# Designs tried in a protein design chat: VH-VL binders against Protein LST7 (LST7). Part 22

Target 1, 242 residues: Protein LST7 (LST7), of Saccharomyces cerevisiae (p53237)
Amino acid sequence: MSSTVISLAHFCDKHGPRIISVTQSAEKGTLGEELLVPDYPTESYCESCLLQFPEESTRSMRCFIEDVPFITTQYSSIRYQLLNSIIKRAFSEETMIYDNMPFIFFDDLRGLNLVIGFKLYDENARGNERRYCFILTVDSRSHDDSMKMLSEHWNFIIGGFDKMIAYIKNIHKSEFLGKNKTVENNLETLNNNAFIGSYLRANKSKFGRNLVSLTDDKFLFVRIHKWNSFLLHTVMNENKLP
Below, E stands for the ipSAE of ESMFold2; O stands for the ipSAE of OpenDDE; V2 stands for 0.75 times the mean of E and O plus 0.25 times the DockQ between their complexes.

## First folded at step 6 (VH-VL; framework fv_anetumab)

Design b3 (from a5 with light chain E52Y; at its last look DockQ between E and O 0.03; V2 from the best seeds 0.00; counts 0 for: pae E 8.1 > 2, placed apart)
Fold by OpenDDE, look of step 6:
Structure b3 (fold): chain C 242 residues (1-242), chain A 119 residues (1-119), chain B 111 residues (1-111)
Amino acid sequence: as target 1 above (242 residues)
Amino acid sequence: QVELVQSGAEVKKPGESLKISCKGSGYSFTSYWIGWVRQAPGKGLEWMGIIYPGDSDTRYSPSFQGQVTISADKSISTAYLQWSSLKASDTAMYYCARQPYEFGWFDPWGQGTLVTVSS
Amino acid sequence: DIALTQPASVSGSPGQSITISCTGTSSDVGTYNYVSWYQQHPGKAPKLMIYYVSKRPSGVSNRFSGSKSGNTASLTISGLQAEDEADYYCSSYTDSDTLVVFGGGTKLTVL
């Protein structure tokens, strides 16, 4: 199993830090069935937390690159606790910035993690913003090897995440401006500023909103899956971490 | 102003049932968690559990799981803590408090409800 | 019951600075910045003084500050005043079956 995982997480108004999607790789020549998750009741999920594919019944996505299976699921069946711990730590950092600035942390339990955060304006969210982050996790006890891999692929990895984030921000902006022409200035400010919204603000009734809805891109998670798969494959093929 | 107002003091006997209330105002009641905290006389604070009134999602401390029931009526912005059968050891001050997420800080707090259970 | 460790009592004179420690583990204080501090006067409900280790809610005096090092969070009260005499509790998120844990509390006496 690949020691490297890419996750999309968000700060849920209800739940706090939550994973939206996890992309993992399995062993070459296999189907990666161990990475699939059992059926889960989606009714129990907040709308903003849901991984949504174009087909409503689809809970996971799989692709093969050079006979290596890559699978995206709502959560990791095998790394559930680890990834949850990681995102909680990521979102607990005082210096959390959502301006695409890479944040790296390492420990013996969680391995090496690269976090890139971003925000989207949403009037239905607490503080009128949705917070997200992509996380590259290297689940290895070898800090040196992990750092070496990260350093060797730094531009590629960062470029990949930047591209994904830029895409999301752009389509979100387009969707938002199409509906609300008067708030163009506020959107730009939000996207450029690393301001952490006030969690203590008394707001009107707020509702969860899915990233697909925010972007009006029903294929968004398909795209993310493809990008993540490509990224993982590239990184893994060049550096086999023990 | 955000405020939580709790029901009045209760004096009960062992074996009796009790339901105390916490009413929220000044904010979207369904968009924040309500937590319950116990404080026995002369003792510290104990986290009991939380409820999300919007969908009644509830979390309990292991120590209080099965011992109490936390519920909410969003139509009247009220959360509840109830016992089916009180014990003398349930004598304590009970606080409700708002939580922004399923974990984190408590703000604001209710004024507390004193529950006295004595034979 | 699993609780964060606080000193039972601390004391100081008016104008002095005092610090209250809150010691946890790598499963709570040591890993996450989800530490809160509460002030409780006798017969009153607790009041949030610090959240996220060092953030002050609106209306809380700047005399109150929070920090964390390793598994220990600290509340510092500068320019101690008579009104600061109260019980202080720390709290943290935990990776355990309990989402939130409180410290045992510290009684602050202003001499």
Scores: ipSAE 0.750, ipTM 0.873, lowest interface PAE 0.8, mean pLDDT 88
Fold by ESMFold2, look of step 6:
Structure b3 (fold): chain C 242 residues (1-242), chain A 119 residues (1-119), chain B 111 residues (1-111)
Amino acid sequence: as target 1 above (242 residues)
Amino acid sequence: QVELVQSGAEVKKPGESLKISCKGSGYSFTSYWIGWVRQAPGKGLEWMGIIYPGDSDTRYSPSFQGQVTISADKSISTAYLQWSSLKASDTAMYYCARQPYEFGWFDPWGQGTLVTVSS
Amino acid sequence: DIALTQPASVSGSPGQSITISCTGTSSDVGTYNYVSWYQQHPGKAPKLMIYYVSKRPSGVSNRFSGSKSGNTASLTISGLQAEDEADYYCSSYTDSDTLVVFGGGTKLTVL
């Protein structure tokens, strides 16, 4: 795995913390084929856990920026136990209390991780919310070097994640309002999800939903791939991140 | 037809080395994990570890770490379980099994290899 | 390490339904939907009967069903038949250094 990666993860109602996608680069001038995954069974994945591209059989996306290949794919949690350990720590209730609040953690095993969590309202989810996060991981040899590298790109990375999160939240809100054509007396109070969600939860069955479904955007993961590739490419060009 | 075929029964003395095999067919060998499971006589099943033959990523149960070696030769679709020095307590049936996804289920299983270690 | 807890034996008459329990912790059965069940006849390799708590592989009779509640998974066999007499094992994923854990096994006797 590359020394700097961007992950998208969620907290599944049934499976707990799960990685959805990892974006990373390969060496400039190569095709990056070592980062593509072979076919493997995904029957254990619920709808909410899958990385979903428009073509059903596709499990990886690749693009090139200035001859650097960037690959986004969904890796097995057993094969990539470090990522599983990182997202488990990122989704602790104490860490994920706030919506859109960045935080960082570092240790010798997991490296430096910048996390921004966000929530989407969904009446089909437990507690009427689905939790996600974007994670920048810098696998550096020292705390001081990692913090210096992160501080030089802090505003750019935070801003980049905020823009993608805002995009996702906005098109999700548009999809939700379109699906609920009947104007409830309290529809305008969606930002008070705890009270509205409790009532609506009683009226709806609970099941997993993919981000593609939540946004009604079959190209959502392609857009995430391209955005995360752009973010990684930009920080790599400074030659101050690993 | 997805199939795992294991090498035949072995009778060994304590201190001898041994390498048993598990050959996969009917599927993409490098795209699935192969796990090894031990069953001592009259006892239950014990997970020993797994390997991903595509790049030889290998994980061991803490109980077996350093006690055995798991390996694979992807060119002949074969996984191996190896001891450098057998003990009498290694007497057991050993199964290989494909994990269609590495999370805790096994399908299919090999027929088993009985290893008997006696002085 | 600690295995999943199963009863040592269970019995039933032909045509009855029986249930075999598999009790773990919140770190395995309670959190993850990766519970699977295996049938093992004497002298034979185990056979997958149930995966992902409640799913049946192709070719497994719908007399076999699975469920879980809290930290306990259950295998239910309806309409018991003589060929159901075997040992049954549950298994689960964990997110610790121990990736896979088995239950101790349950001997099913058809009376």
Scores: ipSAE 0.012, ipTM 0.541, lowest interface PAE 8.1, mean pLDDT 82
ESMFold2 (binder alone), look of step 6: mean pLDDT 92; pTM 0.943

Design b4 (from a5 with heavy chain W105Y P108Y; at its last look DockQ between E and O 0.58; V2 from the best seeds 0.74)
Fold by ESMFold2, look of step 6:
Structure b4 (fold): chain C 242 residues (1-242), chain A 119 residues (1-119), chain B 111 residues (1-111)
Amino acid sequence: as target 1 above (242 residues)
Amino acid sequence: QVELVQSGAEVKKPGESLKISCKGSGYSFTSYWIGWVRQAPGKGLEWMGIIYPGDSDTRYSPSFQGQVTISADKSISTAYLQWSSLKASDTAMYYCARQPYEFGYFDYWGQGTLVTVSS
Amino acid sequence: DIALTQPASVSGSPGQSITISCTGTSSDVGTYNYVSWYQQHPGKAPKLMIYEVSKRPSGVSNRFSGSKSGNTASLTISGLQAEDEADYYCSSYTDSDTLVVFGGGTKLTVL
């Protein structure tokens, strides 16, 4: 199967690093059903960690590009332990400073990984920020072949991640400004200390929030799925990936 | 500001039960893990397990799984460590400590509860 | 092997710099940057000195610093002072159900 995947992960206030979604491909001409995860338990998932599609019963998303199936799920049944290890390393790297500058790391177990971190403001998060990253993982035994593939696709992958991050940041900004304006108007109109006191207590309340909530976009993960599928297809179609 | 206050020292006999407590204040008790750390006399530190009081999610070190019970009562901001049948080898200092995330560091520590188990 | 190895003791004179090592494996210190250091004076609870390899909590002197190379993390104390005499423990995330392990501890003696 394909050695290359794209993950979206975050640093959860409760869990630390957690995978939100992983996008993988299956063999051209197949339906990719071995990668689908139709039902799995979500009772232990916190709100901020959950992959959420518009239809709440849906746990996997699939599309086809030139007869290649691409699947996005919360976890990979094949690579779950590997990807969890990768994000725990990635979020601990000193170069992860969430400035949209990419970095890479490699080791024999975790393969070659290209990481771009970003932040979203959220007053319900510890430190008023939520930290995320997109990761391209080349799960290959050959360091030199993996590095060659990455170097040949560097600008394309970086540009692709930058575009999705910019999209997420922009729609989050729009959601925040809409709610912030409403709150400010209400405070000015009411002139009520009790109302101000409730607002201040809400600013100190800490709880997990889903990216769908942060962006007010119920199709966000469908868009991420399709964009990541496009990125993977392009790099795989132009070169054989490990 | 952040404070973890543990229950007082205990002197017990083998076979007796025991429940010790750790009360947190000065922070959102339900939004941080509470871990338990054991230190036998003259020995080092051992991680025993953690609980997230917000939802009671509990994890144990394999060495302590089935040996102790970790619990919390979020309504009174208190975590507990409990034995159903103490052994002489349970004689140790027991610390609670706050952990910012599931496998995080221990940023604030309780003063410790000395448990002595002898005939 | 997920055990963290520290020297049993280290000594130094006031004003010197000393380093305490914490050696793990590729399953912990070698791969991840979730190493913490704790200072424990006799009869007292441990105190966090360094977290995530090199980060210093507020209220901890900048004489304390942390670093990592390969499978070994290091705590360095510059300008050694008498009050630095204590036991020091490292801790790390591990690739296991254990999650977190401590080193055996190092007794620092200030001569």
Scores: ipSAE 0.747, ipTM 0.880, lowest interface PAE 1.0, mean pLDDT 86
Fold by OpenDDE, look of step 6:
Structure b4 (fold): chain C 242 residues (1-242), chain A 119 residues (1-119), chain B 111 residues (1-111)
Amino acid sequence: as target 1 above (242 residues)
Amino acid sequence: QVELVQSGAEVKKPGESLKISCKGSGYSFTSYWIGWVRQAPGKGLEWMGIIYPGDSDTRYSPSFQGQVTISADKSISTAYLQWSSLKASDTAMYYCARQPYEFGYFDYWGQGTLVTVSS
Amino acid sequence: DIALTQPASVSGSPGQSITISCTGTSSDVGTYNYVSWYQQHPGKAPKLMIYEVSKRPSGVSNRFSGSKSGNTASLTISGLQAEDEADYYCSSYTDSDTLVVFGGGTKLTVL
């Protein structure tokens, strides 16, 4: 089982730090069934927290690259506690600026984590912004090996995440401008600036919104799955971490 | 302005039931958590639990699980804390407070409800 | 009962700076920036003074500041005033128990 995982997380207005999706790899030549999650009641989830695939009944996505299965799920069945701990720390960091600046942290419990945050404007969100981050987790006790892997693949990894984030931001912007032509000049500023104290403001009724809705891309999570799978595969093939 | 207004002081006997209330105003009541905090006389603050009025999602402290019931009526922007059978040890000030996200901080507090349980 | 450790009392003279510590574990204060501080005057409800270790709500004096080192969070009150005399409670999220906990409280006396 691969020690490297990619997660998409967000700061939910209701729940705080929450995982939206986890992409994991299984052993070569297997189906990776152990990575699948049981059926869960989606009614209990906040709209903004939901992993949504084009088919409403689909809860996971699987693909194979060179006979290695890659699976994306709402949460990790085997690394649930670990990843939850990781995202909580990620969003608790004071240096979280959400401008695509890589943030790295390591500890014995959580392994090596690379976090890249980004924000999307949303008037239906508290503070008029949604906060997200991609997290590359190397679940290894070897700090040196993890760092070596990260350093060797730095440009590739960062480039991959930047591309994904840029795509999300672009389609979100297009969707937003299509609906709100008058706000075109302020959107870039809103997306780049940190909102201070947004959670302390008394706002009108706010509602959860899924990334699919925010971007009007029903295939968004499919794309993320494919990108993550490719990224993981590339990193894993070049460096086998113990 | 955000405000939480709690029901008045209660004097009860052991074994009696009680339901106290907390009404929120000045914000979207269904979009924030409401928590309850106990403070026994001369003692510190104790986290009891929280409810999300929008969907009635509820979390309890292990110490209070099964001891109290937290509920909410979003139609009137009111949260409740109730006991089925009061004990003398339940004598305390009870505060409701707004919580922006699950297990976060409390940014606005009610004025408190004093509950006295004595024979 | 799971609680954060605070000194029972601290004192200072007007104009001085005092610090109140809140010590937890690596599963709460030491790991996350979810520490908050509350001020409570006698017979009054608590008031949020600091959240997420060092952030001040609107309307809170800049004399109040928060920091964290290791498993210990600290509330610093500079330019101590008579009105600062109160009980102060820290609070934090606990990962292991998935709950919020309060410190035992610190009574601040202004001499």
Scores: ipSAE 0.832, ipTM 0.903, lowest interface PAE 0.6, mean pLDDT 88
ESMFold2 (binder alone), look of step 6: mean pLDDT 92; pTM 0.944

Design b5 (from a5 with heavy chain S28R; at its last look DockQ between E and O 0.53; V2 from the best seeds 0.66)
Fold by OpenDDE, look of step 7:
Structure b5 (fold): chain C 242 residues (1-242), chain A 119 residues (1-119), chain B 111 residues (1-111)
Amino acid sequence: as target 1 above (242 residues)
Amino acid sequence: QVELVQSGAEVKKPGESLKISCKGSGYRFTSYWIGWVRQAPGKGLEWMGIIYPGDSDTRYSPSFQGQVTISADKSISTAYLQWSSLKASDTAMYYCARQPYEFGWFDPWGQGTLVTVSS
Amino acid sequence: DIALTQPASVSGSPGQSITISCTGTSSDVGTYNYVSWYQQHPGKAPKLMIYEVSKRPSGVSNRFSGSKSGNTASLTISGLQAEDEADYYCSSYTDSDTLVVFGGGTKLTVL
């Protein structure tokens, strides 16, 4: 069975394309210990790259749905190289569409990937914007099977990502407007405009900010974890051949 | 205007230590990587490594790991390349260049520092 | 040392179009759109001409263009001028032990 993964990624001012979080499922009846990452960082992270849970000491989150463990981590310990490659490719696409327009790519190495991007205004970011994407990865060499699965669950998957993105945008907007009412127009412009390569060309790079900071929601990644887990569980259960 | 200015040419003997500099201006120095590139006489460009002055995160090419030290002083917007013991084979032009992110392009480039090592 | 493969030299007459190739592997040029091209005149520092396969920095002539097919990136110079005579280097990110690699360089001669 093809493994399905949901990732949140962003374009870091320092690092370029980087993973923020990966949600994976383990085998039913297990604890999914193999999916947990060490408590010490193995890579260099910056503030904008940080996955933050309310408990400062935790780098992973686990939940169970119908005895299936779902784990969210900063990166996949098992699929680190693959996911990094996927994210790098995703952000390298010239026609990457933000504002909930899905982008799909498939190859033998990276499997099938559905990418939905979104932007958040941040005056502390290069180009005054942070770029993110959710990625559904089906790790399969069968294009037909993967596409079939995606087609069968298209509305559910897209709707799920849209809902999450909308939530993030809304809370970010609220936070932003609470702090700076004078820049409301800039936020609207960012949300409505097509992607312009100005982000990469900006000479005024500033400092990093993570999504928790941008939204003032310390439970944001918990919410993302729960939603991704639900999404994965639903998609996986329906594809189980009797 | 974004600019990188490197230190002057150096003439050294084998075994001597050397530290050359690259000063950035016209941009936020701590928010961009600085890379070092070697070019031996009549040869091509060789990537040596990069440093992020904001936190001194440093990465080396395997070929140059342990051979040189890359550092930065963000207080004066300056990056450094240094040798503990020069070899004749270190004779080359050395360029610093700005890099927007970890695997981005180089722009702009410094004017280069010529290092000559001869007995 | 890992390097991208470029022709040693190319030549053209004024007004012609020439193409310089840069061939890598599936772990660099073939996988990512992080290819850059640099022009270097004798005794001068390199200058960025193309980044991310096909994007031009401000101030770079529109005669310079970049593309990629498979594991090969290409720099095309149209309307060749005497001033274009220089060495050209490609660069790319790689998943190998090195973060950045350069091609061996191509000497362009304008006849």
Scores: ipSAE 0.765, ipTM 0.872, lowest interface PAE 0.7, mean pLDDT 87
Fold by ESMFold2, look of step 6:
Structure b5 (fold): chain C 242 residues (1-242), chain A 119 residues (1-119), chain B 111 residues (1-111)
Amino acid sequence: as target 1 above (242 residues)
Amino acid sequence: QVELVQSGAEVKKPGESLKISCKGSGYRFTSYWIGWVRQAPGKGLEWMGIIYPGDSDTRYSPSFQGQVTISADKSISTAYLQWSSLKASDTAMYYCARQPYEFGWFDPWGQGTLVTVSS
Amino acid sequence: DIALTQPASVSGSPGQSITISCTGTSSDVGTYNYVSWYQQHPGKAPKLMIYEVSKRPSGVSNRFSGSKSGNTASLTISGLQAEDEADYYCSSYTDSDTLVVFGGGTKLTVL
């Protein structure tokens, strides 16, 4: 099991900081079964906090890169408390301004963390914005070793997160413009009939929205899994001789 | 504008039950937590627990787990704090307050409900 | 239950600046920026004065400011006025099942 982990988290209107997904690697040549999480009902989870794959019953994703298993789940059973503490600190930092500017923090308990925050517009969210971040965590007690790894891969990691964030923002923008155009067309008919307006209001969410819904991309978390697995694998390979 | 109004003062004997209320107005009641805070006479503030009225998700401070029941009726925008059997040590002022997320700040506060339990 | 330490009392004269401290640990104030401050006049409910260490809600005078250094958060009241005489409580998120804890309170006396 690798000491390096990538998390996606958000600031939930109900819960505050919450992890949506975590991507971890297992030992080369294994199946990584120890990183899978047990079955859990999805009906009890907040929609905005939930990791959703295209198949309704899928609760984790696994892939292999050069015989190394990479697994994405809602939470880490081994690192649950650690990662929850990390996101609560990350979202409270003054340098978290959701402008894609990275920042880092380190302490003996939480290791070295690289954070990039971003936001998506949503009229159904408190303040009309939903706030997210990607976090690379090096779960190691050696500050010097962790910082060396981070400095050697800085441009690669930041560039990788920037590309995924740009993708998410672009398909969200397309989904937002599509829905506003649909509402605009319906508003022309609503000017003639108040009954239709009542139905439109009843159909819109007033609570949380899943990131899949915000992007209209049912494969979004599969793409995030594959991209995060690629980033982790590249960092592991380029560190083999330093 | 945003307001929490609590039920009136109570004088009770040990062993009696009690249910006090907190009615919210001027905001979307189901989208914020309601927290309960105890203040014994001449003492400081103690967080007791919270409820999210939208789905009744309820959390208790360990010191109060099993001692009280927190509930809500979202149809009338009201949260409740309830005892099955009061003790003299339950004598205190009880406040409700709104929280924006499960560990967020408290704003606004209700005016408080004084509960006096004496034999 | 109580994890935040405040002085029992502080006093000052009108026009002075005073500071009330709130000391926690690395499990709360030292790591996180979820500190708030409340003013409570006798017989009244508490009122939020500062949230998230240094932010003021609408309607709170800019004479009230908040800051943090290490494990200690501070509430500063400048230009002290008679109506500032009250009890002041801090609160913070903490890494425990309690989630939120209050300080013991500080009685501010204006001479």
Scores: ipSAE 0.726, ipTM 0.873, lowest interface PAE 1.1, mean pLDDT 86
ESMFold2 (binder alone), look of step 6: mean pLDDT 93; pTM 0.946
OpenDDE, look of step 6: ipSAE 0.642; ipTM 0.843
ESMFold2, look of step 7: ipSAE 0.635; ipTM 0.837
ESMFold2 (binder alone), look of step 7: mean pLDDT 93; pTM 0.948

